# VHH binders against Protein HIGH CHLOROPHYLL FLUORESCENCE PHENOTYPE 244, chloroplastic (HCF244), part 30

Target 1, 331 residues: Protein HIGH CHLOROPHYLL FLUORESCENCE PHENOTYPE 244, chloroplastic (HCF244), of Arabidopsis thaliana (Mouse-ear cress) (o65502)
Amino acid sequence: SAAAVNLAPGTPVRPTSILVVGATGTLGRQIVRRALDEGYDVRCLVRPRPAPADFLRDWGATVVNADLSKPETIPATLVGIHTVIDCATGRPEEPIKTVDWEGKVALIQCAKAMGIQKYVFYSIHNCDKHPEVPLMEIKYCTEKFLQESGLNHITIRLCGFMQGLIGQYAVPILEEKSVWGTDAPTRVAYMDTQDIARLTLIALRNEKINGKLLTFAGPRAWTTQEVITLCERLAGQDANVTTVPVSVLRVTRQLTRFFQWTNDVADRLAFSEVLSSDTVFSAPMTETNSLLGVDQKDMVTLEKYLQDYFSNILKKLKDLKAQSKQSDIYF
Key: E = the ipSAE of ESMFold2; O = the ipSAE of OpenDDE; V2 = 0.75 times the mean of E and O plus 0.25 times the DockQ between their complexes.

## First folded at step 16 (VHH; framework vhh_lunsekimig_d3)

Design u1 (from t2 with D106Q; at its last look DockQ between E and O 0.67; V2 from the best seeds 0.63)
Fold by OpenDDE, look of step 16:
Structure u1 (fold): chain B 331 residues (1-331), chain A 118 residues (1-118)
Amino acid sequence: as target 1 above (331 residues)
Amino acid sequence: EVQLVESGGGVVQPGGSLRLSCAASGFTFDYYDLGWYRQAAGIERELIAFITYGDYTNYVDSVKGRFTISRDNSENTMYLQMNSLRAEDTGLYYCAADSWHEDDFQHWGQGTLVTVSS
């Protein structure tokens, strides 16, 4: 008989109290950082690790150990919390159903039971159009579950992260390693995770957005080939492009890197099918920008993002080369 | 406040190995470029290795093949594995960091001393 800790309804929960789930991830850490900078009291739900995520504490956040795969660990993390921001995604080595479905269902249920006042959930753009992709299906089901829960919530559908492109294309090109290209016509409007975090917190403060479904998309949608070409131009090097047939699972890994999605082979295959389609992961931002009171000009473009990245690297390389020449003179 | 704290320095014989660590705090570690500098006695500080956002790495020629720079973003820690150490590797080793949006390293540790002697 698990004693329902009757949290006495009476302790006023501060609206500035936020729990971030998935705080160590690419997006989650940006949410934590931005929230702290804006004066929120941030608690981070972190899975027990051999090495604790001490950097979150150093930032000023509180870290609580819990695991979405262990629902019994979740209630204690929600005590005194006003808002939950769910940035969690299953690890590639974990079954997608355990964390991205069962774990999130448990979290949402617990949030409802604990009287959480705001819940932010990150989903995938067009997830409703691709039931054949397990992750997309789960995300869509989670959207529905959250809607049915009665929690005050914001659902944000994402298209892709610019950050994933660095490891996938930029670095391999610089290292003269093989880059996996697809002839897939799929276009993705990538966003900087910092912009996503900024917009999320703006949305969080806007009561008119309660119960809304938003899509965050970058300024332009890009094909894989266009991204590769851009990287080549900026690096001043040709890519060793290996065209992987759509049937090859590695294309799915690349997609999973964009979303930090699970490395389940089955899920990867499903994603490869989507990539083979004329699917566009983009949405007009005019209405969203208007609603949030933000300017599109404030969003980082992929061109600018990659230009800055390559420019920085080239400068550092020049410095190293200069040092190497000097050392040869002394021997 | 951005902090970088080096550790792992010490005295080692020629041909030996050391592993340096740099613990970082006060910034979004994964969005930073990181580097190792060293300063020998009477010599200007020199960049010997760097690891960028996205884990692109490069080395000065004198340490290439012997040193390996790496990072663990989950621990906000950068490492320098030093193998086949030589007398000329003796010096104060500094950890450096800058945002990938910045061209130059702006943050520095206090350094850790590496002495290679017979």
Scores: ipSAE 0.555, ipTM 0.857, lowest interface PAE 0.9, mean pLDDT 87
Fold by ESMFold2, look of step 16:
Structure u1 (fold): chain B 331 residues (1-331), chain A 118 residues (1-118)
Amino acid sequence: as target 1 above (331 residues)
Amino acid sequence: EVQLVESGGGVVQPGGSLRLSCAASGFTFDYYDLGWYRQAAGIERELIAFITYGDYTNYVDSVKGRFTISRDNSENTMYLQMNSLRAEDTGLYYCAADSWHEDDFQHWGQGTLVTVSS
């Protein structure tokens, strides 16, 4: 690879020089780790935070601070970068318009102006079908903005992360605490973020994918109740489930907990209508797998992901109990 | 390189507090169960607390209510807040990480010394 040493304007940059935006997030960490393992030169854009993101530097990445809500901070972060992988999303306490729309527009405009060679954007499956949900509308509008920008790009629609299910269902069931369920038939094909990272880097290297829209879906679509039942079986614990009709959820404090990313009543009502539909957040992966040259069987199933999670916990609990029996308190 | 580094140990009077930290290098905590182990003179290391991804926690009875384990995956760091320290808490404290995902690997830190003396 060509050394990237103090590049001048108009000088081609190394194809291995990437910027990961949102690098400390659930997906972003996996993108950074995988890219470093594959030999990329990784720069991480993180929002200013009380503690530095030292672990990214320790991994061998460089870290720059910028705030998408402050567009003037963006251009310097893009100097010498070939590819941007944009994993950024707003914090739950922030309006989505600030980060997920205005910040993204600014980033895309800067990337175009700076001559970025490829931009990878993560969107949401079915975002074009649910304009009543503000996040969905923003993702779809961003897809269209990117498509019309003239910037070489890949758009990847996601269905859901397996990682999110651990905090929502697995842990509360282990702790014998209440979990929130719903009678909605909505299904989600969750994917392990390590698989998303793997497929993303394969897609990034394939020039025939430039300009394409891909959907990454897990091996099976699950309802909320099916996920709860799986966790109950694997934990050996019955869940304490509070199941209410979606219409009741829309107007209560419990709906606010369910939609932690916004407090806006209109947003909560719009999202609850998606939940009450027969919506499926999944897509056939045959074409995507063929295009990327990967096998469906190489993706982790939710069953295996959760089985591994619970099995290790049960082993640890057994070890902890054995130590307690060895104490002087015995007998 | 893959490494766990503990910090925050020291000398403290009975009833005092310390906060231990454990930072990972070369891997993400997302697929690891994390634990704090304590080794007192003349005995094997004992697991005193563990925390999983998603923050399921458990503790040995001798530290329940006094120690709090936590983790922040976005900072790739685990913590142990130790309150109401007693002489019996004196020992070498190790951070450990057990992979639960497809690769079953175990990592250990070098230990940080905690001394509780009057």
Scores: ipSAE 0.685, ipTM 0.873, lowest interface PAE 1.2, mean pLDDT 81
ESMFold2 (binder alone), look of step 16: mean pLDDT 79; pTM 0.782

Design u2 (from t2 with G26E D106Q; at its last look DockQ between E and O 0.69; V2 from the best seeds 0.63)
Fold by ESMFold2, look of step 16:
Parts: C-alpha cells; structure tokens; sequence
Structure u2 (fold): chain B 331 residues (1-331), chain A 118 residues (1-118)
C-alpha cells in the first residue's frame, strides 16, 4: 500500500525510486547529487542531445531520454517511479509555453495516470501577484493545475539563487568591467542551491508537508546595490556601475512591443515593472524551518558564500604569481 | 580512487592543437574552482590555467593567447583548448578541482600525456 504499481499487477514501486526532471540544470544537478548521496534510486530525464549525459551515469543515476514538448516520450520515463522532482525550466532560446506550460501539463497528467505517489514542483515567490510577467503567470497556473489534479504534491516557491550573482556581479567586478545596476528598491532573499536541495529532500521525507505550499527564502533580502557593494568590499575593487533608471526600461518596453523578438524582450521588460513596484522576494522562514526541523543558522549566508568564492580566487592568483617568479629564476 | 578523469591527450606536431577534457565521477563542479596542471620531465608540476564557477579565468604567461580553459556545468566537464603547441608544452596534464569550502581539499586526475614532437 505504501507503493503504487506502475506496471502489471503485483509489481511494487519502491519509495526511494525518484525521477528528476531538469537534471542537468543548476538546481537539478544538486538534487541528483544529494539524492544519490542519501541512497535514493535516481532516474534523470534528459532531453535528447548529441552528447550523452555521461556524468549522471558515472554518478550512479540512470538516464532516460524524453522531450516534454513531445508528450508521447513521457510515459516510459515514469515506469517504476514513486516520486517526481520537477526542476525543469525552459531554455532562454525556447518559447516559455512549450516547456513551462504544455510540457508540465503533460508531465503532470502522465504522473497522475501512472499513479505517481508524490510530485515536487518548483515555483516562484509572488507568482500569484504578477500576472503581467508571463513566466510568473505560467508558474501560478501550473500550481493551480497541480492542486486540482488530485496528485499528492509539494509546491516550493523560490526567491533566487546565489549562483546567479557570481556571473552578474562578482566576475565583472574582478575583471574591472561594467556592472549593470538600477535604482529599483527590490530585494531578493537569495538561497544557495545546495540548501534548496537539502531542504527539498527533508520535505520529501516528511508526511506533514504533503499538499503544502512552501517558500524557500535565503537568510536576508538584498538589493542590487547592496550585492554590488558587498562584492566591491570582498574583491577590494570599486565597480564600474552603469545605472539605468527603471523608468527608462519601461519606455523601452513600449517601443519594442511591435518587434518580432518581443516575446523574450516583453517578458524581460514586464519584469522590470515588477522591480519598480518596491517588491520584496522574501518570506519568513520560522514556520517552514519548524515544519522541516531545520535551524536557520545552518543556512549559508550570501556574505559567507561570496567570501569563500573570492578568497579561493585570491589564493589561486597568489599561487600562480609565486610559481611564475620561481620559474623565472631557473630560466 | 580517482574522482577526476582526463581525456584528449596524444601526440601532435608543433603548431598543432589538442582539446583536453576533465569530468568528475562523484561530485558537481558547481562549488569548485578548476585548474589544469602540467608536469614536464625534470620539472615540478605547475598550475597553467584555472577557471571559477562564473568563468573568471587566469593563465601562466607561457600559455596566454594559446590556451583557453572553459567549463560547462550542465555537462559537469572542464576543457582546455590548446593551440599553437610547442615542444615545451610536452608533459603530463592533470585536472584539479578545489572546493571553495575547504582551503586545501583538492581532487586530482591521473593525468593525460601530451607529446609535441617534431
């Protein structure tokens, strides 16, 4: 009774049998790695590609090929699976509707039909408040679809990944390149994807969480300028900031809405309006931490995350310089 | 035993090119700075290039402009594109990964041999 049968009668499905969708993505890799370390039987759904995903197999996962835009490829991936963890998001070059809506609807429908016992869906904090942003509207619609499906599920709204800040701010500051800033007061409580993966697997094992909507927020909400200032301090360098007022971004959106590439641009510009609304992407974590039995002090802070990043780079640069001087002596 | 596996070494003529690859068998590269080390006969192993998660890179002067380090986190793989190879580039090339979390914790490959022969 604890396991659903996905095959002929009398073939049980183990609770540790997990399918991870989006397994090669930033969060998906952390989910797969941690689930394997915790002893789960992990299957990874990977889009067909010229190069195989050999590293997932090397880790001890199994890999199946499917494309969410091709619903006929989905059912075979679910045979023998107890739990689906859905980390999939559309690639920047793909229409949002194909992966983030049609593909997810097909996946959820197949999961229900195949008797999947638990479905974990990642959404976006405040998605119900910003229908003008296409991705947020799709995430919210998917939450509602999943809720009405009757499928046992956990919905986890995210605020932002610390990993994204390295490319946007840390590296350009180290390279003395321009960094794009804004006067918007929006704050984001970034979280380390390793913490997201850890909390997800804790939530998965807790029957009290079934059917709940959770928000995972980092320890502190940061503005863009606060992140830039932190990186400046840790790098020991001033940033070359190019500041663009939100009002300018809004005018640009109006001017570009008639162009052929407006889908990507329109979504980006609509999000600019959210930034100007004094929006905070953070939530209190007291109830979530209590439900999960987690201490907030175990969460990585952005300060520590970036300090560790910069410190390791500086150490490598010192090693490289010292090595160069030694080789010059012998040359 | 070995958590990093290099590939792509071989014999090449001076002026030729090779592409080295490095993959991890038990961890993601996401929290690691990655590097290539070279060991020539009679010389200590030396760091020749490194790359961070966000693609910040640096090189020893002798390979600047000729070698390009890169990584693809969705493939959990690092690469070294080696162009305009010289006889002095001959040696064993080791992949290394250094955790941000642990100052001296490193993972090493077994090395892949590159021979530049005239």
Amino acid sequence: as target 1 above (331 residues)
Amino acid sequence: EVQLVESGGGVVQPGGSLRLSCAASEFTFDYYDLGWYRQAAGIERELIAFITYGDYTNYVDSVKGRFTISRDNSENTMYLQMNSLRAEDTGLYYCAADSWHEDDFQHWGQGTLVTVSS
Scores: ipSAE 0.659, ipTM 0.862, lowest interface PAE 1.4, mean pLDDT 81
Fold by OpenDDE, look of step 16:
Structure u2 (fold): chain B 331 residues (1-331), chain A 118 residues (1-118)
Amino acid sequence: as target 1 above (331 residues)
Amino acid sequence: EVQLVESGGGVVQPGGSLRLSCAASEFTFDYYDLGWYRQAAGIERELIAFITYGDYTNYVDSVKGRFTISRDNSENTMYLQMNSLRAEDTGLYYCAADSWHEDDFQHWGQGTLVTVSS
């Protein structure tokens, strides 16, 4: 008989108390960092690991161990929390339904039961239009579940991360490895996760956004080919592009689910599935920017993002080459 | 303040192995490149290896095939596995980090001493 700790409704929860779920992920860590910088009290829900995520503590966050696949671990993490920011995604090696559905449902239910005052959920742009993609379907179902829960919430649909393009295209091109291209005309308005974090916290403070569905999109929508071409130009070398039919990509994705993908890979996979569709993953930001009081010019462009990345690498390579030449003279 | 803390240095015999660690604080690996430098006595500090976001790596020729740079993003820690160590590998090893928006490494650790002596 697990005594339902009747959390007496009486201790006023500070509005600055935030729980970040998925805090170690690509987006989650940016949310944590931005929130801390802005003066929030941040608690991070982290899966038990042999080595704790000490960097979050070093930043000034509190870390609590819990697992969305173990719903019994969730309630304790919500004690004293005002706002939940849910950045969690299932790992590719895990069944999608365990974390992205069952775990999310449990989290939302617990949040409601515990009297959480605000809930931020990250979804995927056009998830309602792609029921054939399991993750899209789950995200859409979660949106509906959250809406029906009665929690004060913000749902943010995302188009894609610029960060995912580094491992997928930039690094393989630099290493002269094969790059997988698709003939799909899919365009994605990639966004920097730092900008996503910035806009999220702005949205969090705006009470007029309560109960709304927002879409965050980058300044321009890109095809895979355009991204590859940009990387080639910046790297100063041609890519070895292997064009794979979309049908084969679907099968390969199913097979790659068997490989131990890092937490960051889960987010990449989610967006990779979206890239296999003929859908445009972009949205006008005019209304969103107006609502949030932000300027589009403040968002990082993909061109600038990749230019900085390649420029830095080329400089480091030059330095290494210079050192190598010097060492050969002394032997 | 961005902090880098090195560990794992020590005394080892020629042909031995060491693993260095660099724990990064106050920043995320998503926007930083990381590198290892070393400084031998009477010699200028030299870049020996670097790792970028996405795990692109490169090495100075003298350590190629012997050293491996890696990172764990979940722990925000970078590693340098050093195998087949030689006397000439003796020196103070520094961890470094720079933002993609910066041209040079801006953040440095205090260093860890590696001594290869028979």
Scores: ipSAE 0.556, ipTM 0.854, lowest interface PAE 0.9, mean pLDDT 86
ESMFold2 (binder alone), look of step 16: mean pLDDT 77; pTM 0.769

Design u3 (from t2 with H101E D106Q; at its last look DockQ between E and O 0.68; V2 from the best seeds 0.53)
Fold by OpenDDE, look of step 16:
Structure u3 (fold): chain B 331 residues (1-331), chain A 118 residues (1-118)
Amino acid sequence: as target 1 above (331 residues)
Amino acid sequence: EVQLVESGGGVVQPGGSLRLSCAASGFTFDYYDLGWYRQAAGIERELIAFITYGDYTNYVDSVKGRFTISRDNSENTMYLQMNSLRAEDTGLYYCAADSWEEDDFQHWGQGTLVTVSS
């Protein structure tokens, strides 16, 4: 009989007390940093690791060890917390259902039981339109579960991160490695994670946003080809593009489903299929910007983002090459 | 405050190996470019390797094929694996960092000494 620790309702929880789940991720780090900068008391839920995430502590956050796949570890992390920001995503090597569904359900239930006053959940734009994609389905189900929980919450649907494009396209092009492209007309309005973090915290403070579903989208929607072309231009070199037909992806997915160990691969391929469709992952930001009191001009464009990235690299390369020439003279 | 702390330096024989580490704190590590500099006695500090946001890497010619720069964003640590060390590799090794938005390295460690001697 696990003694229900009757957390006496009486300890006033500070509205500035935030728990960030997924604090070590691309978005989670930005949330933690932004929240700390704005004066919040940030606690980070981190999975036990051989090397602790000491950088979060160095920033001024508190780190608590827990695992979404171990629901019994979750309640202790919520003690004294006012707001939960859920940035957690399953790792590619982990089953989607364990972390992104079971773990999040447990977290939401615990949050409700513990009297959490605010819950922020990151979802995916148009997740309701793609039930064939496991991650999309799970995200949509989680949205519904959160809504039904009765928790005061904000659901934020995301379109994509600019940061993901660096490893996927920019670096391979610079290294003259093969880039995987699709001829799919899918367009994605990529957003800088720093902007996402900024807008999230603004939204958090706005009580009028409670219970609302928001979509955060970048200023322009891009095809894969357009992104590649932009990278080529900025890098000053052509990409080695390998185009995978959607038909091949579908067949591969079907084949992988026959093997239990490849389910994760199948799930990833399913997501690729969506990217190969005539789907637009974008949304007008006019209403959102108005609601949050922000200007669209303050958001980073993909052009500027990539231009800065490539410019920086080219400068460093120049410096490195200059030094190489000098060393050859002395020997 | 941004901090970079180097470790792993020491004395090694020619042909030996060392692994340097740079522990970073006080900034969003994953959005930073990182680099290794070295300074030999009487010589100006030189950039020998860098790793950018997104893990693009490059090396000065004298260390190509022998040194490997890497990073672990989960640990906010950068590494330099040095193999086939030579006497000319002797020097003080510095960790450097800058935001990917910046063109020049802005943050530096105190350095770790690498001595390659028979």
Scores: ipSAE 0.488, ipTM 0.834, lowest interface PAE 1.1, mean pLDDT 87
Fold by ESMFold2, look of step 16:
Structure u3 (fold): chain B 331 residues (1-331), chain A 118 residues (1-118)
Amino acid sequence: as target 1 above (331 residues)
Amino acid sequence: EVQLVESGGGVVQPGGSLRLSCAASGFTFDYYDLGWYRQAAGIERELIAFITYGDYTNYVDSVKGRFTISRDNSENTMYLQMNSLRAEDTGLYYCAADSWEEDDFQHWGQGTLVTVSS
């Protein structure tokens, strides 16, 4: 059988052929890894680079070079592709408008012209409620552009990644470095990027999801203070480790570094004011879970995620301590 | 399909430097604790340095200040910069990845030989 046939120069399209844009990013590489494991034919859109190691090819993906800021590079990347999963975000050295708006518009227009059968776009929860934050406004405008384009799509709003909390809080607490906290009541329902990838691929295969806007929220919404307290407790829980450092310093403004979406100071200040407010970045998952046929209990909790992280570090520290004492005795 | 491949070993004089690399195929480093192990002839491998997601690092005392472990998740590669090498640093150097999951899986490379001789 044939999945699709057209008169355009493109190859007949297989339903398992996907393009991941932003494939080296935190979410993108999890999407690539999961899709390869599930048997998809994965193509990765990557900016041209000097000949460094290309781990995506070693994984079994194909790599094509393109740059969203240069629209003429896009059409070749879409030949023979059924589905686009767009994880791209702008580089810190580029204006947000170039990649996150103009680049997205060009990509969506090329996808429609090339007959892409499904487009997955990642947006931000509450982006329609914060026009004062340029990134939020651009995400919302992109959602509307995609809705009006006639392209078959899924829009997924995200709340936050558990992975970001490791570098922001867990590591500095282990190193007895200062961390910055806030008493502001803002809450974020962090989700593991592996769960985001799993749910995305489930959504991709379900025709009932076509055209819907989904929000992926973790099992619980957390304040910054609650995350810091959890990290402190977990770092100090093992009486068998004599060298684990623990420290906490309370300052509210360091929270603004959590997302690191842009180098524009005004944008970061506007975003930090949203994060310092009493707003909530969470959504009920009942309808989403029902549509996807998944059980909320299968989602990783932040407690489990951090517990595993700290417990495995403590095991490694015990191993180093035993080996260090052996070395010190016989040198 | 799942592999760790070390490179960068060789012969060097005492006081010299080497940079080891470890490239992963078939999995992401993001969800693993990564480490470098050293095996001298006839003895068990020893953990000498590790790096976690988020770049928490630690070292055995004998290499602190001389060796630096690092990783680049966007390249799915880990490194060990070895400076001020000594004869006792001679051995096979393995990279390893341990899962955070309950069953604590390990993945190992095949090793790269470092020889420090006058």
Scores: ipSAE 0.483, ipTM 0.808, lowest interface PAE 2.0, mean pLDDT 78
ESMFold2 (binder alone), look of step 16: mean pLDDT 78; pTM 0.772

Design u4 (from t2 with S99T D106Q; at its last look DockQ between E and O 0.71; V2 from the best seeds 0.00; counts 0 for: unsure alone 64.9 < 65)
Fold by OpenDDE, look of step 16:
Structure u4 (fold): chain B 331 residues (1-331), chain A 118 residues (1-118)
Amino acid sequence: as target 1 above (331 residues)
Amino acid sequence: EVQLVESGGGVVQPGGSLRLSCAASGFTFDYYDLGWYRQAAGIERELIAFITYGDYTNYVDSVKGRFTISRDNSENTMYLQMNSLRAEDTGLYYCAADTWHEDDFQHWGQGTLVTVSS
């Protein structure tokens, strides 16, 4: 009989008390940083790890150890919390169902039971249109579950992160490594995670957004080819592009489904299939910007984002080369 | 406040190895480019290695094949593994950090001394 810790109704929870789940992730850390900068009291739910996330503490956040795969660890993390921002995503090495479904269901249930007053959930744009993709299906189901929970919530659908493009395309091109491309006409309106964090906190403060579904999208939707071409131009070198036909991906997925141990691979391949479709992961931001009181001009473009990245690298390279030449003269 | 703290310096014989660490605090470590500089006596400070967001790395020619720069974003720590150390590697080693939105490194540590002497 798990003793329901009767949280005495009497301790007023401060509206500035936030729990960030997935605080160590690409988006989560930006949420934490932005929230702290804006004066929130931030608690971070972090999975036990050999190397503690000390940087979060250094920032001024409180770190609590819990694991979404261990629901019994969740209630203690919610004590004294007003708002939950759920940025958690399963790691590629973990079954999607454990963290992204069971864990999140547990979190939402606990949040409801503990009287959490605001819940922010990050989903995927068009997740309702792709039930064949396990992650998208789970995200959509989680949206519904959250809606049915009765929690005051904001659901934010995301299209993609600009940050992911650095490791996927920019760095490989610079290193003259193979880049994986698809002929898929899929377009993605990538967004800077810093902008996502900024807009999220603005949305959090707007009571008119309660119960709403928002989509955050970058200013332009890009194909993989367009991104690669942009990187080539900015790097001043050609990419070694290996194009994988969608047909091969489909066949591989079908083959991997026969092996239980490859389910994770199959699930990832399924996501790749969506990226190979004519699907556009973009949404007009006019209404959202109006609702949030923000200007589209304040959002970083992918061109600017990558221009800055490559320009900085090229400068550093120039400096290294210059120094190398000087050292050769002294010997 | 942004802080960079170097450690791991010391005295080592030629051919020896050292591992430098740079502990970072006060900023989003993963979003930053990081670099190692060194300054020998009477010589201007020089960039010897850098690691960018996405873990792109490069080195000055004099340390290529001997030094390895790396980062652990979970620990907010950058490393410099130095192997096959030479007398000419003697100097004060500085950790630096910037974003690619900045024109130059904006943050610096106090340095750690590396002495290679027989």
Scores: ipSAE 0.610, ipTM 0.871, lowest interface PAE 0.8, mean pLDDT 87
Fold by ESMFold2, look of step 16:
Structure u4 (fold): chain B 331 residues (1-331), chain A 118 residues (1-118)
Amino acid sequence: as target 1 above (331 residues)
Amino acid sequence: EVQLVESGGGVVQPGGSLRLSCAASGFTFDYYDLGWYRQAAGIERELIAFITYGDYTNYVDSVKGRFTISRDNSENTMYLQMNSLRAEDTGLYYCAADTWHEDDFQHWGQGTLVTVSS
């Protein structure tokens, strides 16, 4: 062939040497924590920041500074790395095309040029069906770019994070604030980010997964009303629900917590239209579970996730009330 | 190894302020209830404030309105802002973390001393 190979002979690259991009984010920190627990040598790509992410070093990871919007900072981060796990998404105040498209293209191109042996990319379920949503369009374009790049990769489409429901519904109900409901019929199979991290690392160790597109979906798909009702039961409180037409929700921050990925106005408007459809963000997990050797019953359910959250709060509230009486009585 | 390290204790005059910090290593705050406990002389350790993922907070009545618990997930750190300090606030302050799957806090810091005296 006409292509030249420029490998760095004499530098061993261990299969357990991984770079996590977006390491301080909700998913990224779980990936880092889990990988360290499983014995990986973890490097974290972190944007330069006034307060350093010392907790990643305290965990035993190596931290390197780089910024996807500045491609010249990328090559040094990849030296000695076997696998890249890319959890990065742009900050809400940044143009989505700069970080999520241009930065991703630069990262993938640099990974290919540097001889990275495996690239893990997180995408969004149904992204190929919603080009009107800028983030979904970019995720789908990135999937195609990876497919055509020749880089060995795993693409994982996600449906939604359970973590987003805490701020959206659980906390407002506990604080006796209004909770926005909607008539939208859309259902989402939320998944705990700890389960996403666990399944990702299992996938890394299975060579038959190379080149595959996987969808990670939680055990059950939920509507907004079903989530609110579940939170009401578990909190022992009736929610003060304000039901609004989906068109009103298009400009609110409540929809951006659905994915935990963007606060951009254009994305919020486009996501509200997807959420107003009869779309289901879920996939059967039978094949994925079989490929990964995982049992569905080992996945955390939304009921259990929220039960644990509310149960511990209620016990702490009882403890606070009892201790207030004790401290007043004797002193 | 899972660790909690408090800092920010010291000697202050009545009416003064302090900010305590609790840095966590070896785990993410996402799956823990986080809290501050206070131990005064002759008193068993008491829970005075807690914060959860999503920033739900609550306080014992004696500190309500004067103390504010908060956290920064990007730094895996919890804080206690203590204002309008009183002599009764003197004691050892411990941070604690407990999983959502267990009934009690399971990780403790070593404590930081707060002394409110003229």
Scores: ipSAE 0.562, ipTM 0.836, lowest interface PAE 1.6, mean pLDDT 81
ESMFold2 (binder alone), look of step 16: mean pLDDT 77; pTM 0.770

